# Designs tried in a protein design chat: VHH binders against o67189. Part 21

Target 1, 350 residues: o67189
Amino acid sequence: METTIFQFQKTFFTKPPKERVFVLHGEEQYLIRTFLSKLKEKYGENYTVLWGDEISEEEFYTALSETSIFGGSKEKAVVIYNFGDFLKKLGRKKKEKERLIKVLRNVKSNYVFIVYDAKLQKQELSSEPLKSVASFGGIVVANRLSKERIKQLVLKKFKEKGINVENDALEYLLQLTGYNLMELKLEVEKLIDYASEKKILTLDEVKRVAFSVSENVNVFEFVDLLLLKDYEKALKVLDSLISFGIHPLQIMKILSSYALKLYTLKRLEEKGEDLNKAMESVGIKNNFLKMKFKSYLKANSKEDLKNLILSLQRIDAFSKLYFQDTVQLLRDFLTSRLEREVVKNTSHGG
Key: E = the ipSAE of ESMFold2; O = the ipSAE of OpenDDE; V2 = 0.75 times the mean of E and O plus 0.25 times the DockQ between their complexes.

## First folded at step 6 (VHH; framework vhh_7nfr_2)

Design r4 (at its last look DockQ between E and O 0.39; V2 from the best seeds 0.00; counts 0 for: pae E 3.3 > 2)
Fold by OpenDDE, look of step 6:
Structure r4 (fold): chain B 350 residues (1-350), chain A 122 residues (1-122)
Amino acid sequence: as target 1 above (350 residues)
Amino acid sequence: QVQLQESGGGLVQPGGSLRLSCAASGFTFSSYDMSWVRQAPGEGREWVSSISDSGGHTYYADSVKGRFTIARDNVKNTLYLLMDSLKSDDTAVYYCAKEDYDWDFSGEFDYWGQGTQVTVSS
């Protein structure tokens, strides 16, 4: 069986499926996560998560075979992450794959959800063990939503709360989040909370509240300061953001996105392309953002942007590979830049 | 205003074929997934088939899989359902529906057509 996650979700909670093993995959991970959240709520203590990269073969099979020997045992929901890694562990031995398939096929009392963090390719779906799973279980796909659909979802949510959002404000929010549903959900909820007494959300309000932990602490302020090379203030704002619980990866994500867009714009400018058109091509359509990006472009050379991108990549690598503190790495980066600027100013004044 | 208008229903013999059409207006048709839903006399509404916004993905109820084909023309703003090998159990009013989900998966369909009657009888 192949179905969309929307239909699957509805059916699963209203009429229990006969199938017991499901593969969840797709481009839109938000939908999968949302489904899993509901699943967790429904099953409570009977919701189990297995990590394919951490679990042994024996543990894996035990977890799947635990047939409620005792007739009264509540159905369990078993969610498996990193299943690909588990498969790698099993090796290329045909016998092992067959065993796995047999075990999955014999799941009767529990629901098993194999979750992929990306859309599976046709080749992957046509290969064992997924091919077999598709035959006795279900393949559930979470497809990417159109920008228009996402926009409408956001609007609908605001309307449900009696909030009217200005068109420019909405567009700004959508662009800032890159139409990412996870981010949008968080920001929309924040905005709803903010607007609890207000019936209209303006662009200015969205600018202040979006990606902020308070009215005075905003990730975009940090990015703005950094890109405009006010490293001293950027450091202060960074500290504030961290103190208020903003995750450094969120900061890095936004900063990286902006840096890449700016670098692209510089390249296009060098080719003689119209800057306004170029900005739109990289997803900058809002007039306010265009203005900001123009300022960033003036403040940074192509080389500066390249160096920034490389630095951010380095920070990301060190954080992931060596488990270094991302915040400290960012601080070091800013401090280093600040020192360089001070030296430049002293050499020219002199 | 969103409008969905079904057509193509009628009386057909078992084993016969029909093609349903749904004309859509009042929204960006190409941006939304579309579905066919049917309701038999005395029964609740049953999902039949869905198609993604781009038409790249199609989904079918088990009861119609292999017999029905959903398609769309985004230039003409039209949804289609090709029904082959019709059975008596396929007798129902067929509705075109626009999919629109909320953040929590609520609101599966926000707009429906008036429906078209399909009767399979010998």
Scores: ipSAE 0.340, ipTM 0.682, lowest interface PAE 1.5, mean pLDDT 86
Fold by ESMFold2, look of step 6:
Structure r4 (fold): chain B 350 residues (1-350), chain A 122 residues (1-122)
Amino acid sequence: as target 1 above (350 residues)
Amino acid sequence: QVQLQESGGGLVQPGGSLRLSCAASGFTFSSYDMSWVRQAPGEGREWVSSISDSGGHTYYADSVKGRFTIARDNVKNTLYLLMDSLKSDDTAVYYCAKEDYDWDFSGEFDYWGQGTQVTVSS
């Protein structure tokens, strides 16, 4: 089965399909995150997350086990992130892929969601194990919404509240947010609250409201603030990211990737390698990113980066193994770092 | 007000072909993904096919893949379903559907047309 995220969510939450294993992929990642948030709400304690980059083959197959020795017959939702990294652990042996396919085909009482953070190409979907999953399960795609569709979503929201938005105000809002669904959701809700009595929204009002509270939320802004040690602003941006529906997995993935690359660059600099060559060797070729990474390298010692990596590994482990709230763990980490940075920056701190 | 009007149904022999049309009005047709769903006698509604707002992506239920083709004309605000190699199992009322949703997947209801009967007599 192949279907869109919109059609799938309608069916799944009202009359779940017979298929048990699904691949979620696509350009419009916000929609995938929204589906998973609703899934987590539905399944509660029966919602399980697996990290393909962190668990062993045995742990992976055990987690897909349908046996409960302590009672309970309720179905579970198993969500698998970083599946590509798990496949790398399996290597290229045909027998290991056949084993994986057999396990996935035999899921009977649970639902399994294999989540990709990008749109898969035709080649990827036609390769094992995904080819087989398309046969006995389903492929769910979240296509990028057109700018016109996004505009109509925004207009629908204002119309539902009886608010007449001026055309130039609407265009300004769309341009300000870059047609970003996460950002638009929050700005539109604020503007609706602002215009709830007046029922009209002018350009000047959008400029004033958006200017006064407008922060383009994205994971890169958070990572930038954290790596430049502005933990107070990082905490505020984290709250905005979560309120906008950004899944902590994306935050952890990008932050961990950056920290590891920076640590590697520190090691290469100590060995005398040219910084530009070193950056390209770890996949940093974009001039904007090169500029940002140079700033991060100036702000962080090798020990700072090692400690950051260890902290991120601890947060990820506790989220996964002890089912603790990743968002709260991130907040606790940032609060601790803010307190330590205040002490460190005084003459007696650290 | 959303209006969807299906046409093109009828009686067809097994292996035959039909072309369904759906005239849409009351909304910006080119901004929405569109779907065909069907309801066989005594059964619930079954999703058949979907097409993206631009027409660049199409999706099919396994039961019709390779036999049915969904298409749209955003100038004429019309959705099509080209049905080939029809089987008895394809007998159903076919509905043109506009899915109503928001960025949090909320919505009051899908908009459905009146439907058009397709009968495949063996």
Scores: ipSAE 0.285, ipTM 0.694, lowest interface PAE 3.3, mean pLDDT 82
ESMFold2 (binder alone), look of step 6: mean pLDDT 79; pTM 0.796

Design r5 (at its last look DockQ between E and O 0.40; V2 from the best seeds 0.00; counts 0 for: pae E 2.9 > 2, unsure alone 63.8 < 65)
Fold by ESMFold2, look of step 6:
Structure r5 (fold): chain B 350 residues (1-350), chain A 122 residues (1-122)
Amino acid sequence: as target 1 above (350 residues)
Amino acid sequence: QVQLQESGGGLVQPGGSLRLSCAASGFTFSSYEMSWVRQAPGEGREWVSSISDSGGSTYYADSVKGRFTIARDNVKNTLYLLMDSLKSDDTAVYYCAKEDYDWDFSGSFDYWGQGTQVTVSS
């Protein structure tokens, strides 16, 4: 079976197909992420993510196992990222590829989604194991949307809310975001909230409210919440980032970078350095970032930052040395911090 | 205003052929993926085929693969469905469809015209 993401999502959520294994690929990655978000909503705790660069062959096959004899019989949605890296672990052995194909063919109770971060070439789709998946499962493609189609989608969203957007404001927004659907969804939702009463959006207002968002900025929201000790919201944003395909190592890299910069700033302040000069020395030069880092410094002691850095180092080491799930280690870390905040709040009495 | 006008249906014998056309107006045809959808009497709509905005990629339901060919002319704003080796299960009203959806697939729907009847007699 080969189909488009549009046709696939129409049928999957109403009358699911008989096939159980699907490859998702394409140029319009936003559409794949949107499908996976709906999938996560449907399956809840039965939605699981596997990272081909992190899991062993046996962990992979165990995760695809149909049922536990002791009660794990509910339908699951298994989403696999970095499948190419997993194939590298199998090596060139024909026997191991044949085993993989047999396991995928025998999936009967679960759904398996093999997710690629790009459009696959016809040569790749015609090679094993994907050739076999096309036979017993499905290939789902997310084609690129034209700039005109994206413009009409944005206009439709504003019109649904009765908001009149000036043409130059609309064009500015489209150019600002580079016609990126993920960024546009975020910015349009903010603009709708902004214009909820007056129902008019001018160029000046869009310039004031809209900001170019990248996948790295979404990770910065998580980092911001964590550093301001809003662990409950940080947990929810973490889960959202992972379900949308943000690699946990990217999250770790950005968080570690911020923690190290903050710790350095604490040490420079102890040596008598001017804070503004110190921030520039660690690469923080624009006023927005300076404001955010000042808030992080207020929320975190030097000891807090030292403990955070040590925790991040342990998470990285434990993930690498003991093959533990990096996402779960991050979640456990945040849960532990949330429990500590509950204890702190309940200690205030009388 | 989006307008889609299907034509070219008719009565054929099993194994026969038909060519369906869909004239499109009211939107930038070359910017949209287009689809053919059919509805047999008393049944729900069934996706038949889709074609990318450029025409470079085509997709088919298993029930029609190898028998039907989708094509488009972005100069004339026309979508085509070439149907060969027709069988009784192909009897349906055929609609061309323009994809229209929200970012979260909520409220997504296709625009269809009146359709064109294809009848494959026994």
Scores: ipSAE 0.229, ipTM 0.639, lowest interface PAE 2.9, mean pLDDT 82
Fold by OpenDDE, look of step 6:
Order: sequence, then structure tokens, then C-alpha cells
Structure r5 (fold): chain B 350 residues (1-350), chain A 122 residues (1-122)
Amino acid sequence: as target 1 above (350 residues)
Amino acid sequence: QVQLQESGGGLVQPGGSLRLSCAASGFTFSSYEMSWVRQAPGEGREWVSSISDSGGSTYYADSVKGRFTIARDNVKNTLYLLMDSLKSDDTAVYYCAKEDYDWDFSGSFDYWGQGTQVTVSS
């Protein structure tokens, strides 16, 4: 069976399928995660997660073979992550793959969900063991939603809560989140909570609340300060964000996105392109954002932006490769920039 | 107002072919996944096929895989179902359905056509 995550969700929770093994993959991981969340809620303690990169072959088979020997055992949901890594462990031995397939085929009492964090290629789906799984189980695909669909989804959610969002505010939110459904969900929920008795959400309100832990602490404020080269205030805001539990990778993501867009805009400007048109080409359509980006462009040279991008890449690399503290790296970065600015100002004032 | 109108149903012999059409209006057709669902007499609604917004991905129930082909024309706002090698078990009212993802992305359809009758009989 091959079906969409949309159809699968509907069927699974209303009329459980006869198949027991499913492969979940696709471009839109949010949908898969959402499904799994619901699954977890449904099965509770009978929701089991296996990690293919961590689990031994024996443990893996044991987990799958646990047939309710006792007639009264509740159906379990087994979710398998990193299945590819597990396959690698099994090696290229045909016999091992056959064993795996046999085990999967014989799953009767439990549901098994093999989850991929990306869309599988046709070649992968046509290869064992997935080929066999497709024959006795199901392949579930989570396709990426269009921007329009996402927009409508967000609007619908607000509407359900009796909240009217200004068009500019909505566009701002969509752009800031990059139409990432997971981020949107979080921010929309936050905004709904904020709106409470308010029936209208304005751009200003969205700006204050989006990606904030509190009304006074916002990731975008940090980004704004950094890009405008107010490094002292940026450091203070960074500390606040971290203290409130904002993950540094989220900050890095937003900052990187802005830096890349700005660099692109500088390049386009050098080529003689209209700035407004150029901004739209990089997804900056909101007038407020345009204004901000103009200010950022004024404050930063192409070289500055290039250096910023490189610095951010370095921070990312050091965090991932050397497990350095991302927050500290960001602090160091800001401190270094601050020191440079102070030196520059002292040298020109004398 | 969203409207879906199915056409193309009829009586056909086993092994025959039909082409169903669904004319869509009242929404941005190209932004939504579309599906065919059928309901046989005395049975519940059964999902038949789905197609992604762009038409790049198609999905089929096992019962129709290899025999049915779903397609769409986003310029014409039309959904199609090509049905080949029809069987008696394919007898049903066929509905065009618009995908509706709730916020939690539970699978549902928000709009349905009136349906078109397909009868496969010798």
C-alpha cells in the first residue's frame, strides 16, 4: 500500500489498517511528527521507540517479535528511527535481509512504523527490505505543502479562535518562519495565547510576540541589534534569550537566514538591480521587513555580511564538530566585534 | 464558494474503461491535494486515489493500483481519474474530494462533489 500521510492519518485512527508495518517518509517531516505525536497519545505506555543506530540486532528482533503471548496484551506501536543505520549494521548479507523481512512480515499484534527523516528515493523504495515492506505493509508519504496551503492553514487556525490577523502581520509571520510548519505552529499558538481577548492581531503585536519567550525578549530583537552593529545590547539580549530557554540553534538559524539574504541583496545591488525588486526575490515582501532590511544593508558592507556568514558557519561547525558551546561562541563573536568597534571609534576620535 | 462537480460515470462492461472528471471552483485548485473516493452500495466510503497539489505525486489504493490513473490539470482546475480494466467490484459512486488539513493534520476532506455513478456489469 502506498498512501499519503493525510489519508493514512484518517484511516489509521478511524479504521485501523490490516497491515502492521509502515514506512513513513517525505519532505514534510512536520506531518510525520504530528502523526507520531498522536500515535504516542493513543498508545501511551505502549508506544515504543527504537533507534536503529543504537539497538543491537538481537534487541531489534526481540522488540518486534514480542507477540502478545498473553491474550490480554495491549497492542503496541513500535517506532523505528535510523533504520538505515540498522540496515548498515546488518551488512550486505542477503540472509540477514531476508531474516529482517521475515520478521517484519510476521508482525501481527503490533504496529511498526519505520520513520525516515527525508523523502526516500525510488531506488531506495525498490530495494530490499523496503520493497518487501511495500508488499505486505504500507508506504506513507508526507508531501510538502504549498505556501498557499500553509497560509490558509494558519489563517484557519486563527479564525477558529476568533482571531483576525492583519494581512501584513500574517505575511510577516510566514516569512519569518520560512513557512516551516513546526515553527509556525509554535508561534501561532503563542500568538493565540497572547491575543486572548483580542480579536485582531496587528503587525506590531506579531513582531513583539513572535519568537519571543516574553514580551520583552525576542530573537528578532537580537538579530536586529546584531545587524545594526549594536553588539553591546545584542549581548545583553542574547543572555536574556538564553536564560529564558531559547535554543541557540534557533537564533543561529534566523541570523544565518537574514545574513544570507542580505548578502544576496548586496550582490544584486552591485549588479544594478532595483532593491525593492531584489528584496522580493529573496522573499522579503512585507513593508516592515523591507524597511529593516534596508537599514541592515545600510549598516553592513558586502564584506561585513560575508564575514558574518563565515563566522556563523564557523560557529555552527565548531558546535557540531567539536561540541563547543554555541552560546559561548556567539558571545565570543559579539565580544570580538564589539572590541573592534570600540577600537575603530577611538582611532577616529583622536 | 467551493464547488466540485464530477462527470464521466456510466455503465461499462467488465474490462472496460472510463474517464472521470471533476471540475473544481471557488478555491486555489493548484494549492490542494485532491482525491477520489468511492462508495459502493451498503459500504462505507473508500479512498481510491490522491494526487499532490502539483501533480507530481500520485497515490493509489491497492485495490485499484495498476488499473487507475489519477491526474490533474491545474490550468483547467480539473481532476481526472482514468479507470482501466474495470471490475464489478469497482461499481460505486465516485466522489471528488478536496483535501483539508486541519491544524493537527488529521486527515479529512472539507468538500465533496455530488458524485458520479460507475456501474460495471456484464
Scores: ipSAE 0.334, ipTM 0.685, lowest interface PAE 1.6, mean pLDDT 86
ESMFold2 (binder alone), look of step 6: mean pLDDT 78; pTM 0.788

Design r6 (at its last look DockQ between E and O 0.32; V2 from the best seeds 0.00; counts 0 for: pae O 4.2 > 2)
Fold by ESMFold2, look of step 6:
Structure r6 (fold): chain B 350 residues (1-350), chain A 122 residues (1-122)
Amino acid sequence: as target 1 above (350 residues)
Amino acid sequence: QVQLQESGGGLVQPGGSLRLSCAASGFTFSSYDMSWVRQAPGEGREWVSSISDSGGYTYYADSVKGRFTIARDNVKNTLYLLMDSLKSDDTAVYYCAKEDHDWDFSGDFDYWGQGTQVTVSS
């Protein structure tokens, strides 16, 4: 089966095909992400994400099994990222690829979605294991939407709210975002809020408001919010990062690096070293970064940073030793911190 | 205001052919994927075929592959369905539908025509 993501969605959520294994790829990653978001909504607890660079061969095959000690008979959706990295672990041995193909062919009760973050070429799709998946499963492509189609979507969204957008303002917005649907959705929603009473958007207003809007799917934004103890917003940004395919290992590496640098800076401050010189010693030389790190140091005690480092070590260990989901462990960590924040606020009031 | 008007249905013997048309107005036709959906007596609606906004990609339900051809004319704002080798199972009301263009891209349709009856009988 070969189809587009748009066509695939028409049937999957109402009258799904008989196939159980699908490869998702394409230039328009937003479409893949929205499909997976709907999939997560449908399957809830039965929605599972696997990262091919994190899991062992044994863990992979166990996760695809139709039998679960704790499971009922309800079908599950298994979503696999970084499948190429998993294939590297298997090596180029013919027997290992044949075993993988056999496991994928025998998926009967669950759905398996192998997700790529780019469009695959015909040569890649015609090589194993994807060639076999095309025969017993499906290849789903998310091709880029036309610029006119994107423009009409944006116009529809303003019209639904009764907002008249100046033509030059609209063209500016589309050009500024490069017709990127993730950026457009965020920016259009903020412009709608801005114009909710006025019901008119001019070029000048879009230039002012659009320049103040930044992409919310930045790992550094997540780290910033966490270190400034805005755990509610950090949870929302974390969910966005995962939905757009940011690997949890990347998040853990950056957060761990920042935590270690901050802890080192606390030690150097205790020993009387000049803060600017200390920051340069740990590789922080940019004035903007120095300002941000000063904010992090003010928000976090040495004990806070020690506890953060220990928590990150535990998350890494539990992910590897007990095969627990790294993303869920990060969510649990943030939720625990948010609950402690709520307790402090209510206890202060008596 | 979006309007879709189907025509070209009728009575045909098995093995015969029909060409359905759908005239579109009230929107920029060339910017939207379009579909044909059918409803047999006493049944729910069944997706039949879709075509991309440019016409470069066409898709068919398994039940009609190789027999039906979807096409569009973006100058005349018209969607077509050429139906060949018709079978009694193809008897249905055929609807022209405009694809959903919402942020969620759920694959639902936001506007429908009134339908045209196709009857295949021996």
Scores: ipSAE 0.253, ipTM 0.564, lowest interface PAE 2.2, mean pLDDT 82
Fold by OpenDDE, look of step 6:
Structure r6 (fold): chain B 350 residues (1-350), chain A 122 residues (1-122)
Amino acid sequence: as target 1 above (350 residues)
Amino acid sequence: QVQLQESGGGLVQPGGSLRLSCAASGFTFSSYDMSWVRQAPGEGREWVSSISDSGGYTYYADSVKGRFTIARDNVKNTLYLLMDSLKSDDTAVYYCAKEDHDWDFSGDFDYWGQGTQVTVSS
C-alpha cells in the first residue's frame, strides 16, 4: 500500500489499518512529525522510539517481538529512526535481511513506523527490505506542498479563528518563513493569539509579532541591525532574544537566508539585472522587504556579504562540530565587527 | 462558491469500463488534491482514489488498484476516474471530493459533489 501522509493519518485514527508496518518518508518532514505527535498522544506510554544507529540487533528484534503474551496488553506504536544505519549494521548478508523481513512481517500486535528524514528514491524503495515491507505493509509519503497550498492552509487557519489577514501581511509572513510549515505553524499560532481581540491582522502587526517573543524583541530587528552594520545595537538585541528563549539556530537560519539572498542580488546587480526583478527571483516580492533589502544592499558590498556568509558558515560548523555555544560565537562575531568599525572611524577622523 | 459536478456514471456489465468526470469550479483547482469516494447502499463512504494537486502522485485503495486510474486536467478544472474491469462490488454512488488539508490534518474533504451512480450488474 502506498498512500499520502494526509490520507494515512485520517484512516489510521479512524479505522485501524490491517497492516502493521509502515514506512514514513518524504520531502515534507513537518507532516510526518505532526503525525507522529498525534501518534504519541494516542499511545502515550505505549509509544516507543528506537534509534537504528544505537540499538543492537538483539534489542531491535526484542522490541518488535514483544507480543503481548498477555492478551490484554494495549497495542504499541514503535517508531524507528535511522533505519538505514541499522541496515548498515546488519551488513550485506542476505540472511540477515531475510531475518529482518521475517520479523517485520510477523508483527501482529504492534504498529511499526520506520521513519526516514528524507524522500526515499525509487531504488531504495525497490530494494530489500523496503521492497518487502511495501508488500505486506504500507509506504507513506509526505510530499512537498505547493506554495499556493501552503498559503491556503494559512489563510484557512486564520479564517477558522475569525481573523482576516491583509494580503501584504500574509505574503510577508510566507516569505519570512520561507513557506516552512513548521515555522509557519508557530508563527500563525502566535499571531492568532495576538489577534484574539482583533479581527484584522495588518502588515505592521505581523512585522511586530512574527518571530518575536515579545512586541519588543524580534529576530528581524536583530537581522536588520546586523545587516545595517549597527553591531552595538545588534548585540543588545541578541541578548534580549536569547534571554526570552529564542533559539540561536532560528536566528542563524534567517540571517543566513538573508545573507545568501543579498549576495545573489549583488551578483545579479553586477551583471546588470534589474534589481526589482532580481529580488523577485530570490523570493522577495513584498514591497516592505524589497525596501529593506535595498537598504541592506546599500550598506554592504559584495565582499561584505561574502564574508558574512563565510562567518555564518563557520559559526554553524563550530557549533555542530565542536559543540561550541552558538550564541557566544555570534557575540564574538558581532564584537569583532564592532571593533573593526571603531578602528576605521578613528583612523578617518583623524 | 465551490462546485463539484460528477458525470459519467451508469449501468455497466461486469468487466466493463466507465469514465467518470468531475467538473470543478469556485476554487483554484490546480492547488488542491482531489479524491474519489464511493458509497455503496447500506455502507459507509469509502475512499477510492486520490491525486495530488499537480497530478504527480496518484493513490488507490487496494480494492481498485490496477483497475482504476485517476487523472486530472488542471486547465479544464476536471477530475477523471477511469474504471476498468468493473465488478459488482464497485456498485456505488461515486463522489468527487476536494481535499481539505489543515495543519492538524483535520477534515477529510471540505466539498463534495452530488455524486454519480455506478451500477455494475449482469
Scores: ipSAE 0.035, ipTM 0.456, lowest interface PAE 4.2, mean pLDDT 85
ESMFold2 (binder alone), look of step 6: mean pLDDT 79; pTM 0.799

## First folded at step 7 (VHH; framework vhh_7nfr_2)

Design s1 (at its last look DockQ between E and O 0.61; V2 from the best seeds 0.00; counts 0 for: pae E 3.4 > 2)
Fold by OpenDDE, look of step 7:
Structure s1 (fold): chain B 350 residues (1-350), chain A 122 residues (1-122)
Amino acid sequence: as target 1 above (350 residues)
Amino acid sequence: QVQLQESGGGLVQPGGSLRLSCAASGFTFSSYDMSWVRQAPGEGREWVSSISDSGGHTYYADSVKGRFTIARDNVKNTLYLLMDSLKSDDTAVYYCAKEDYDWDFSGYFDHWGQGTQVTVSS
């Protein structure tokens, strides 16, 4: 079965499909992520995420096993990321692929979602094991929405909030974001917050509030919260990112990059260098980003940044050398920091 | 303003065929998925068929699968439903519906036509 993400989403939550294994792929990842978010909400503790590049073959099969040691077979939703990497690990052995296909075919109680972060090519879909999955399961595609449809979605959102956006302002926003729904969501939310008491958004206002769009906007939110030492919110955002299928190593990469840049900037500042020039030297040219980095520098001492870098290095090492769960390590890190902050605040009278 | 106008309904004998049309205006027709929904007397509205914006994907209720064909002409801004092998149970008012999605990816029908009556009787 092949279907669109829209139809799939509509039917999945109203009339559960008979098929149990689905491949989710497409150009519009926002739709897939949004679906998965809803899925997580529905299944709660029975929502499981597997990373194909991090999980062993044995662990993978165990996770797909419907045999509950404790007798209570609650329906689970299993989401698999980086499935291609997992396949690489299985090697070219025909027998191993056959085993995988058999296991997937025998899923009866649980739902399995194999998620790709891009549109699959015809060749990929025609190759095993996806070819077989297509036969007993479903292929779900998230195609790009038309520009007009995206525009209407954005307008609808503003209208729901009682905000009127000027046409030129809207066009600017759409162009700035490149019609990326994930980026648009973030920018629209910012604008809504900005316009809380305003009924009209002008082009000038949008220009002031909107910033350059990155493909990893949600990750930047996490990094922002972490660097500003809002660890409680950072934990929540981390969970959200993971739920949306962001790989923890991607998060780590960005966070490490920021931490290193900040540390460098802090050192340069101590040497009496011009901060603006220093920022440009490390690739920070955008005024908004400069402002953010200034805030991070204010929030963190040189020692704080050093400790952060060391912590990140430790997480990376444990992840790569000992194959520990990177997400859990990040959670532990944040929890530890949160505890320290609470203790600090209690000791100083709030 | 979004407008949907159904036509082509009528009285047919069992086993007969009808072609319904829906003329759309007031929006970019080619950018939206479209659906047919029907309501039989004393019954609730039942989804019949849907077609993707480009027409590349079609979906059918089990009750009409193999008998009905949904199609669209994006140049003419028209949605079609070809109904073959009609049964008495197909008697209903048939509505053209525009599909839309909210910001949170919840699908719904945001606009409906006035409907066209289809009666299958011997």
Scores: ipSAE 0.337, ipTM 0.681, lowest interface PAE 1.3, mean pLDDT 86
Fold by ESMFold2, look of step 7:
Structure s1 (fold): chain B 350 residues (1-350), chain A 122 residues (1-122)
Amino acid sequence: as target 1 above (350 residues)
Amino acid sequence: QVQLQESGGGLVQPGGSLRLSCAASGFTFSSYDMSWVRQAPGEGREWVSSISDSGGHTYYADSVKGRFTIARDNVKNTLYLLMDSLKSDDTAVYYCAKEDYDWDFSGYFDHWGQGTQVTVSS
């Protein structure tokens, strides 16, 4: 079966197909993200995410296991990112690739979604195991929408909030983002917040507020927002990173590195060290980075940084011990921090 | 002023054929996916077929696959539905519908035509 994400989304949630294994790919990654968000909403606790570069063969096949003999088991949705990296782990062993195809063909009561962060070429779709998946499952493509459709969608979003956007401001925004829906959603939401009282957006205002975030999303934006305690925006950026297939371990490594450097800087300040020298000792030599780290130090106490490091260590350990989705653990962490920030009102002197 | 006007309906015998047309105006027709939706007497609306903005991708409900063909002419701003091998279950008012999208893209329609009656009876 081959279909578009538009049609697939329309039918999957009302009259689901007989096929059980699907490949999702395409240029319009936002549409894939939207489908997966709705999928997660439907399946709740029965929604499972696997990262092909993190899991072993045994973990992969265990996650796809069917259980039926000992009572009712509920239908599950298994979402696989970085499947290409999983295939690299298998190498060129024909026997292991054939085992993979056999397991995928025999999925009967669950759904499996193999998610790619780009549009696959014809050659890739014609190679095993995807060639076999096309036969017994489905290939779902999210092609880029026309520029006019994207323009009308953006206008509709501003109209919903009563915001009048000048024509040259709109064209600038569309050109800046390259008509990328995910970038547009992020920037449009930001512009809506900016214009919430004034109800008009001029070209100069869009130029000041909007900037492009490419499909190669910079993990450093997420880390920056988290360390400045803007947890609401950090959650939105995390969602963006995941939709483009950024590896959660990369996010964890960068955040942990920054947290450790900041904790070290706090201890060096306690010892009376010059801050500029201290930053250079942990590898922060660029003047722009020094200013960013000064901001992080102002926003975070030594105890804040200690607790952050401990939380990151627990997220890593918990994901390994219980095979939980690292991304969901990060999301839960941020949500918890946002709740504490909102409710913050302590009155105990002690 | 989005306007959609269907035509080409009528009475046909089982096994017969019809071609429905939908004239579109008031919007950039070539930028939007379009659909046919039908409503049988006493029933809710049922999606029949959709076509991408370029015409490169077509989709059909199971009930009409292999019998109906959707097409569009972006020069004439016209949507078509070729209906072959008609049967009594196809009796309905057929609507031309312009697809619209929230960020969800879950498949909903913001503008409809008046509809054209298709009746299949001996």
Scores: ipSAE 0.152, ipTM 0.547, lowest interface PAE 3.4, mean pLDDT 82
ESMFold2 (binder alone), look of step 7: mean pLDDT 80; pTM 0.810

